# VHH binders against q9lxz3, part 23

Target 1, 367 residues: q9lxz3
Amino acid sequence: MVTRRRSKKKKKTKRKKQSSKEKEKYQTFINLPCDLLQLVISRLPLKDNIRASAVCKTWHEACVSLRVIHTSPWLIYFSKTDDSYELYDPSMQKNCNLHFPELSGFRVCYSKDGWLLMYNPNSYQLLFFNPFTRDCVPMPTLWMAYDQRMAFSCAPTSTSCLLFTVTSVTWNYITIKTYFANAKEWKTSVFKNRLQRNFNTFEQIVFSNGVFYCLTNTGCLALFDPSLNYWNVLPGRPPKRPGSNGCFMTEHQGEIFLIYMYRHMNPTVLKLDLTSFEWAERKTLGGLTIYASALSSESRAEQQKQSGIWNCLCLSVFHGFKRTCIYYKVDEESEVCFKWKKQNPYENIWIMPPLNLIDLPLFDHRI
Below, E stands for the ipSAE of ESMFold2; O stands for the ipSAE of OpenDDE; V2 stands for 0.75 times the mean of E and O plus 0.25 times the DockQ between their complexes.

## First folded at step 7 (VHH; framework vhh_7z1x_3)

Design k2 (at its last look DockQ between E and O 0.01; V2 from the best seeds 0.00; counts 0 for: pae E 14.5 > 2, placed apart)
Fold by OpenDDE, look of step 7:
Structure k2 (fold): chain B 367 residues (1-367), chain A 122 residues (1-122)
Amino acid sequence: as target 1 above (367 residues)
Amino acid sequence: QVQLVETGGGLVQPGGSLRLSCTASGFTFSSYGMNWVRQAPGKGLEWLSGISYSGGSTYYADSVKGRFTISRDNAKNTLYLQMNSLQPDDTAVYFCARDYSGKYPEYIFDYWGQGTQVTVSS
């Protein structure tokens, strides 16, 4: 009886080693570190930048962010006597003298995007003026009070340009006037005055993300949204009242900064929280340079430390009895005073130079 | 999606004329100002002309004033640039751009076309 030992063929279940095909994470260019992406995009001509911006959201953002030319603002001085203008480049420490007889009798009101807003108090004429190209864009006449502030949203070459001013503040009402670059007339809006009784003058106006922010002499911040025709006074106040020595407001990429300078004190920088509408003191500018003047202020995020004017405040202010341009490094709490022409700080303004400086008059190197 | 497509570029002799077109899609064309911008080889961007949303107002750079004419047909969602008396220095890529309330020197246009090449050469 030959017991046939049935050899149980152990079916070696070949565990198919699922070769984890390492999904070669095709490192798509989409996953480039932001810095590298920006570096690459920065080398692209505009046409290719535009193409690159269509790749993905990240690339789009990077591309758009690089569609900027970083130039340092110039300071422009207005002569009272001879229709002469002096332009100063603080980065190069160069001066240029210009003559604009066409602006005789005009006063500067505001500066933005390389343009000056000029007003003639005798004729009530308003015009945009580009001191670099001598382009002039007239507007409808407007009666303005002497201390009235004006601002505009962008270069008048854009059809999106909006000019804004408060023409009247009464106990009960605020009258706002706006002018669109293509409009034939000023638009007038009247709102209930919600300002405190003692706060009737606006000192600083800045446009940011479709809204005009208006700072009063008492530190109250109001906003006007032209799209909504909406006026509101914000509850937040800066911790310090704007002093007579210098209060400057500027906007940078949607952020709003307020600079206070008191006599014999270091400048204080405040940043507006757009959520809480509170001002918070900033001990750092985060690489931002702010060029501040009484009528308008410019801001630049400078990538290159070229001129020594980096990550600082550049202020044209009264320092004691002297008119000086002050550079203040916020991070270092250091001040450098430059001797500037004895001109009223209220008679100068920062202006952005054009990208193509080729047509600019030669800087007088004699100074 | 917002799209701008420029056409009409090409080679032209000095003194010649070209008409550029920009076709817009993905937005209400009649609600936005439009612009022409060019970039010459090795040079920066140069704004040339702008037109209001309605076409009622037009703006020109001095460099092209009297030679170029901007217009628009809102029914066709098309922007035009008539270029006359073209010179070699007008050689550039020409872009159509939509108005945006930007900040100089940041581009104040939120959407751009791909551009069309204009070459003026004898």
Scores: ipSAE 0.009, ipTM 0.242, lowest interface PAE 9.0, mean pLDDT 80
Fold by ESMFold2, look of step 7:
Structure k2 (fold): chain B 367 residues (1-367), chain A 122 residues (1-122)
Amino acid sequence: as target 1 above (367 residues)
Amino acid sequence: QVQLVETGGGLVQPGGSLRLSCTASGFTFSSYGMNWVRQAPGKGLEWLSGISYSGGSTYYADSVKGRFTISRDNAKNTLYLQMNSLQPDDTAVYFCARDYSGKYPEYIFDYWGQGTQVTVSS
């Protein structure tokens, strides 16, 4: 791989003479035409791309530009044996292992916009974590059942960030808690339960076009509009009841997708008609790639076919007892398993890397 | 601190019934999905049944559907498995397992008990 390797620059007298010869060689590479530079950089794993971007301004601009058009979600998982986490780019099959003891005891609740919402079930602490910047943004504590779903609308760096959870569902009532950035406390709202069955729980939550769409364990879809403080149960039902292990919901450009399977079925992709609220099966993703995790989902359109991850469902947990990531091509009805270290699926979450990795404290040229 | 204790195993004739119990302590039982898993002699783990935190959703492997019934009593912190129409192939150690993710079985067990032996023979 093309790296600078700075070992010779440490000797004072020899460094002066060797530095002049090394600068001559670097200047030759700096004059490389943009097309050739892009070809060289496109073959680098992420860590080496970051190192190459430190060569000069021209290389930096080329490396960063290439990251923008080639970025896909990464997997993150948190070690159970120490205070570390691993970032893995499946498209380049490269990883970074990082130590961060402040997250000991936390689990992932939700992932969106490059941020993880983290919860410690023993202390009831809640915080946002960005694994690329290592920023933590603490949130007010909230007691949650361990399997209670929580979601957020956008990055916690936005003044519009809103946390949302359903705290209880009874035969008569549904209780919702929300938290706006900089509020003093959680807001509680109670609505009449319009769901068909008692003891419903919400398995999937996505935020789209200013509202939260919530799918129950019974296949009912509900909507919470925080701007109106409005709750409603929508009329559509998927053909089969989804299970939490085989049910994922995601949003792309205002469209809502539901992906589900039972243990022996191929994944089924449904698209919600936002006018009729009927679910319609899709036989193709039309170039869309969906990255589904047990607790969250990401989507990405128009990926390059050369990266090998294109027009696929990318599942971090598949069919229960296996902790194996797969690609599933809906229009081919085919499945490809890929190698991945033994990980706890709760920390095996898709997350989108930032557009400009070189400006991050975790990715300076010393890493 | 988290403890799961299985009881109710034993020797039974083919076609017989057993009821297994799992008593939980050291965590908020009503906040977690629970599972039954077994291991036959010389075989790997086999997931049998799962139940959501409230008991509102139940799940069964095809091998036991219609014969086994999972239930829970959150007031007693106890999980149950009613096993009917037992056959020699049901001979195994049966484990009660807590799902790591909480409400619904996701088949990653962060805690399970010592197990209880069930033997089905003539």
Scores: ipSAE 0.000, ipTM 0.185, lowest interface PAE 14.5, mean pLDDT 72
ESMFold2 (binder alone), look of step 7: mean pLDDT 87; pTM 0.894

Design k3 (at its last look DockQ between E and O 0.01; V2 from the best seeds 0.00; counts 0 for: pae O 11.0 > 2, placed apart)
Fold by OpenDDE, look of step 7:
Structure k3 (fold): chain B 367 residues (1-367), chain A 122 residues (1-122)
Amino acid sequence: as target 1 above (367 residues)
Amino acid sequence: QVQLVETGGGLVQPGGSLRLSCTASGFTFSSYGMNWVRQAPGKGLEWLSGISYSGGSTYYADSVKGRFTISRDNAKNTLYLQMNSLQPDDTAVYFCARDESGKYPEYIFDYWGQGTQVTVSS
């Protein structure tokens, strides 16, 4: 009786190792290289750009960046003898002569966003002028001292445009005047003078994030917040006093820079700490190019090195006995001097050209 | 984070009226000029109206002047567009936009809403 031991072959159920489905890393568009992202976004209509900007912070930044075309500023020379203006593009080394008889007797006060603030000291007329379109936006008359500084927040075509000036500084009081676009009248505000008792004049005014920053000749920084109707003098001072050769203040994306230039010295760049309100020296511009003039300065973050003017200071200054424009590379501590038109550096100003240059007069190639 | 949210769009008959609202958050609303911009199908952006930060000044495109009224309530962080006498040509997506800068003839706005659809049809 051969008891056939039926060897129960335990069917080792080969647990099919479920191949870990490679989680197809859904390469989320979130991880697109920045350049590719920008390329994609650049092809989107505005509506879709707006939608795309809601995806994530990176996309938002990319979307917003593409909404603004950055152009290099031009330099305007003002003739003293006639109603002629010369526009110079330093990037292309091209000039264009323009005539504006409508500006006869006017002086430039400020420039921003492609607009000039023009003042007639004889008639007390004040107007915004676009040299590219010849558009004029008049405003109420204002008596000004010839050396009085003015600034405006943005193009006068904006409903948020605000013009600012200090009309009086006395021992006890500072008088500020502001004008909103299309307002009927100037708004006057009077504040207690907290400036140092010495002869303080305002040398530079810039607008940043709703606030006007005013630099005095002594290096004091004051701020005016129009929304709060608030005036304050900041305790911080730049390490060096503004020199006679050039002091320039500019704003870029909420950052405020101060540039000092002394005779036979390299320009010094200071950045304002908005928390401590202290000035700190900067040895780099971080890709920023600053176009500085006595009345106003422009700043651009240029992505393309196309013009050779990149990550540098462009200064129209008196250098010794010479009137010159200098390019100074802060990072390299190198200077290149260019001969400019023999004009007082204080009689020129940087201006942003329009995005659409098609309608601009042809550049005179004779120079 | 800055946010603008448009509401009030919809379908309306010719000659009808709509009131759009834009609710702002993430910034001091009372410190900024605000605008309405529209985009019709297959067309570019069209600026319609702007209002100063205080509401003291209002601006209108010729295309909407006399029909549309911009207003704001700073306490409510809300921008409004009253649209009257609507026509089929007013069919568009309407956007609320915060002022950054105006460059003639272009406007630069730093923040936009998602838009609200307005359709005018019989």
Scores: ipSAE 0.005, ipTM 0.229, lowest interface PAE 11.0, mean pLDDT 80
Fold by ESMFold2, look of step 7:
Structure k3 (fold): chain B 367 residues (1-367), chain A 122 residues (1-122)
Amino acid sequence: as target 1 above (367 residues)
Amino acid sequence: QVQLVETGGGLVQPGGSLRLSCTASGFTFSSYGMNWVRQAPGKGLEWLSGISYSGGSTYYADSVKGRFTISRDNAKNTLYLQMNSLQPDDTAVYFCARDESGKYPEYIFDYWGQGTQVTVSS
């Protein structure tokens, strides 16, 4: 890093004396004991952590280590009236406002692997958007109903990326559309409707172990295996007590978790047994934190407790001028019950930032 | 359009005091019970104190009884929490919350403030 500093200082000869004193300050800071360096770096916001990581190898390793340990999913809020977007990092309790004109007229469909799937209901355009790099990957157009869910299997940079949606449900049939990378058009498949009601909406879709798991608003779980072009409704039914106002579903390391929310009781936690396809009710999340949003949710295991967040739901809270989140402990011993309010599903979504934040472009907050 | 805005948080030494305020708008404040709730890092929500619509009844969690005092000024649409003898374990984000049940706290909150950070330096 001296050579880069030397180039800058050589262009500004008037500050040669000041440059030497600033090098002395950098040298002193670099020589701090590791424990003190970690303490200083742990108090930096992400932007300053990235800048500090460029100082030297010792700082780089300390900054990256603390980013990995304290990195959580970020919450993205979408404005109804303009192209502004708020990213909120709950681990640092920091937000920033960004402007993405590329997303004008779009609403979110799904989040996975650091990518958003975005849909324009007026033009029927679909695209993948990475808010960390601003990369866009357009997809073939498709008309989608308001409540229609769409999910994808992995990042669009992978040749294995597959998009999946249920386009119609009739008395006798379910129509599924899929899109595999580089295909000319969407593939349409029709299956017998085995759902108990003639019309159901899918509230939650997760992709795990090569399969899409789809939960309906009535609690039915369906399975779509794209490699076999196979659709079926699974026999296990999650227990759902009266008064449920919504749910969240996510996968973690091949396991599928379902949370039912209620107005007048604590949420219930369910885990799918992948052998029997039966749901088992659990008292806790087992140390897992679920970052809950309506279209897709993220999960993180907090084994070391260094973040201070574990075994809870991270839920967004809106108070009119600032959007934050709260951590709701999911167990029988929770002291506080709050009325869960069903939110507009397109207002926010969780997304996982890249694990290696060194390559993350600095967001330019200047015009 | 219901809004609850907390102020008065900050950094304080152990044994110190802080007074939190919560300004309410967008509803008839004097018709609702109000509460203070906090969340420390890595912990769930902890209810601290509640007050009836008129201020005639006050309620406290055992962890803060005798140290914290809840009050309200219905003419100013403002809820207060006086916090004395603060210790490092009191470090948290403090929220005011409206109880959905109306007159008296039943600990089912339908509207929350943004929260204010209280840090007690060890």
Scores: ipSAE 0.006, ipTM 0.416, lowest interface PAE 9.5, mean pLDDT 76
ESMFold2 (binder alone), look of step 7: mean pLDDT 88; pTM 0.892

Design k4 (at its last look DockQ between E and O 0.05; V2 from the best seeds 0.00; counts 0 for: pae E 17.3 > 2, placed apart)
Fold by ESMFold2, look of step 7:
Structure k4 (fold): chain B 367 residues (1-367), chain A 122 residues (1-122)
Amino acid sequence: as target 1 above (367 residues)
Amino acid sequence: QVQLVETGGGLVQPGGSLRLSCTASGFTFSSYGMNWVRQAPGKGLEWLSGISYSGGSTEYADSVKGRFTISRDNAKNTLYLQMNSLQPDDTAVYFCARDYTGRYPEFIFDYWGQGTQVTVSS
């Protein structure tokens, strides 16, 4: 405690000794132990957290850290008919209705790092869209089947952003297309199809540690390493049958999880062993919260044990004419497995909002 | 009923050219993306090329890029594939296919033509 205060005092210039005396007195009243400061700040709504972050460097660092910890993904809903969009913030339990005419005729393909990948199956237009800033990054056109999956590695503002899609239109060949940011054109590669089932459909794609992992509807897992232009079907298979009520796959800090959903039984949670490529069944999510949607899912290591919103599946539902979510504990028996039903994959997706929300067009600053 | 009818196949010498046509009926052709796919003897299907509903965007597999040209005439409900510099490895049955727009992920295309045989031999 006393060591931290002496270190902080040494950074101040001497030219403002009278101001330093005033700030020392002020800092004494607010110079709480770090644990108590974090407790106080953790109870503030986002608006007040932003205001508190302007107090000093210590408060700024604590407030920003708590924003990251307490900021949850948002659920975005897409209308089929009128270019309207509904954002749901589960942390504030608040909906926001928006209109994006620029996305007319587009469907969602993937979400990562606050960006949506959007595709128009009639024009073959492809673009990144940030619903929080309305930034749009057009991509070269691409043919793909309606249910073909795409993914990307990181935000399109990064020079490292890589687009990926895979199709098994022929039983002898797998066609992979990639697009590296600022490239002139798509790169197409064709590989021998090593999948054992006719007409395989890729159901889930995640990017982890430089490679794309692709899960088929039959439970086969393949990877594509873009740095080596290497494709292979991995040897491991889940010990249980593929989910009849959908599946979700996500990555967190290099770990890969697969959740099989069933109509009348509890979900099966699987973790991939990255050395053997065998799936191991898990009885819990191990503190991980999965915000699950069909095309891509978000995951967070949330530590708010007293709040009760951690170590669960967050699923989209329609309740009382309102779109919202529910939280399902996979290590507890729950009515969710009997009440929740698989949804159209293009109706909603989780997206991570930016940390600095106060000046976005989506918020009423009167809060 | 949706129908797709391919014509223009035949026997050609290596280095030769053919133009395939696919006549569509039973649906609003100008509302759908269209594709060419082939199947070589004893092999699976290979996607070759796709074209957007308006004809404004096209895509090609690397195996045919620069040699094949996809086009469409929405007034005539017809899809075309101009094939140049043909080689024996291009020997296959060629199909036109309509983009799948439904919810069943095991399908990539929902309607196919009967196919037309292209044979490249010296």
Scores: ipSAE 0.000, ipTM 0.223, lowest interface PAE 17.3, mean pLDDT 75
Fold by OpenDDE, look of step 7:
Structure k4 (fold): chain B 367 residues (1-367), chain A 122 residues (1-122)
Amino acid sequence: as target 1 above (367 residues)
Amino acid sequence: QVQLVETGGGLVQPGGSLRLSCTASGFTFSSYGMNWVRQAPGKGLEWLSGISYSGGSTEYADSVKGRFTISRDNAKNTLYLQMNSLQPDDTAVYFCARDYTGRYPEFIFDYWGQGTQVTVSS
C-alpha cells in the first residue's frame, strides 16, 4: 500500500510587487503658485514676458497683468510751431519725436489710458487721439473756454467711456455736459451752484468709481455722478489752498490723491477719505508713483524699482523761473531735479504708453 | 497769482483816441481768451470786445464796432484796446478780463483787472 505522498506544490503566489511607479508628478511650471509665478514674470524683460505669455492661460494672465503694472507714463511735449510732439520716457530717459499734422490747431485737454483728448478752439472740434496708433475718435463739436477742464473715464474704445466738462458757472447755476461714447449729442445738466461765490474755477478733474471729482482753485471738491445725474459740493477742504501752478489730483484704484507744490516747499500729498470726504496728509505713497501734470496725472503701483523712479512724485513744474521736472521721494523727503525741455509745464502731459511697445516709433537716440 | 493790470486810461476830448493796455501775469497768457469790459457811472457792466488766445479771432459789441480794436501781444503778455472816435458815452472804467467760459452775451470771466478810468469830455 504505497502511500503516494501527494507533494502539495505550494503555488508561490508571486506577489507582483506592484512597483508603485510613483508617477513623478512632473511639477510643470504650469503649476507654480500664483505669487511665485508673478515674481518670476516680474523679473522678465518685456520680450521674455511676451514669450512667457504664450505658455498657458495662467501665464498669459500673469504676464499681461504685470505688463500693465510696470508701464511708466511718458511725458508729451507739444510744439507750438510745427505740429511736432516729443515723447519722453523718464524711466529710460529716451525721447521720440512724432509729427501729427492732423492735430494742427488742436490743444490737449486731458489724458487717460493712453489717449489724448484734443480740442480745437477755432473749429470747436473735439476728438480722442492715440499718439501711439494715430487713431482718432471724433466727437460732436463743443464750444468751450480755451482752458476749460475736461476729463474722461476710460479709453474711448470702451462703450463705457464718459466725457465730462463744466461749460458754465454762474452765480446760481452750473452747467455740466457729458458725452457717452458713440453718442450723437452732448447731454446737458444744470445744477444749482453751491460753490463759494468767489471766482471758483475748476483746476483738476478725475474719474473714480463712476464719479467725476472736480477740484476748484479755492480747494472745494465737487462730485458728479453721471449715473444718478447728481451734482454735489463736498464740505471738506484741503488744509492748504491750491496754488495756481502746483496742484495735481490723481486717482489710483479708487483712491484720490491731491498733490500741492509750492515754491521752495516740498510737495504735500493728501488722500481723500471717501467716507468723511476729508483730506488727510500722507507721509508715504505706499509704493505708488504719481506722474503729475497740470491737466491730468497718472499713478502707478510699481513693484520694481525701475530706473530710480519708484515710490515718488514726478512733477513737471515751474521752479522759480526755471522749468523743471522734479522727482520727489515722499518717504525720504528727498528731491532730485531734472532739467527737462524749456517748455511750459502746462504744455505737457503724462500719457500711458501701450503695452505693446514693439510698434512704437524708434526713439531718437540723438541726445 | 493771476494778475491783470490795466493802463492807458485818462482824459480825452470827444473824437479823440486812447490805447489801453492790460498786462497779465501769473498765468499762461497765450492760452486764454481775453476781453475788455467797461462800467459807466450808474450803469452795469458792458462787454466790449474779446480776442482768442492766439489773436486769430476777435469779437466786438455793436456799441464799439468799427471804433475799437482789440489786439494782443502774447510775447509781452499784454492785451490792447485801441479806442478811436471816443464819445462822452464811452466814459467808464475799463477792465480787462480773462475768459472762463461762455459766449456773448453770457460771458463768464474768472479774473479781472482793477480797471482804468477813461473820461471823454470837452
Scores: ipSAE 0.005, ipTM 0.248, lowest interface PAE 10.2, mean pLDDT 80
ESMFold2 (binder alone), look of step 7: mean pLDDT 86; pTM 0.882

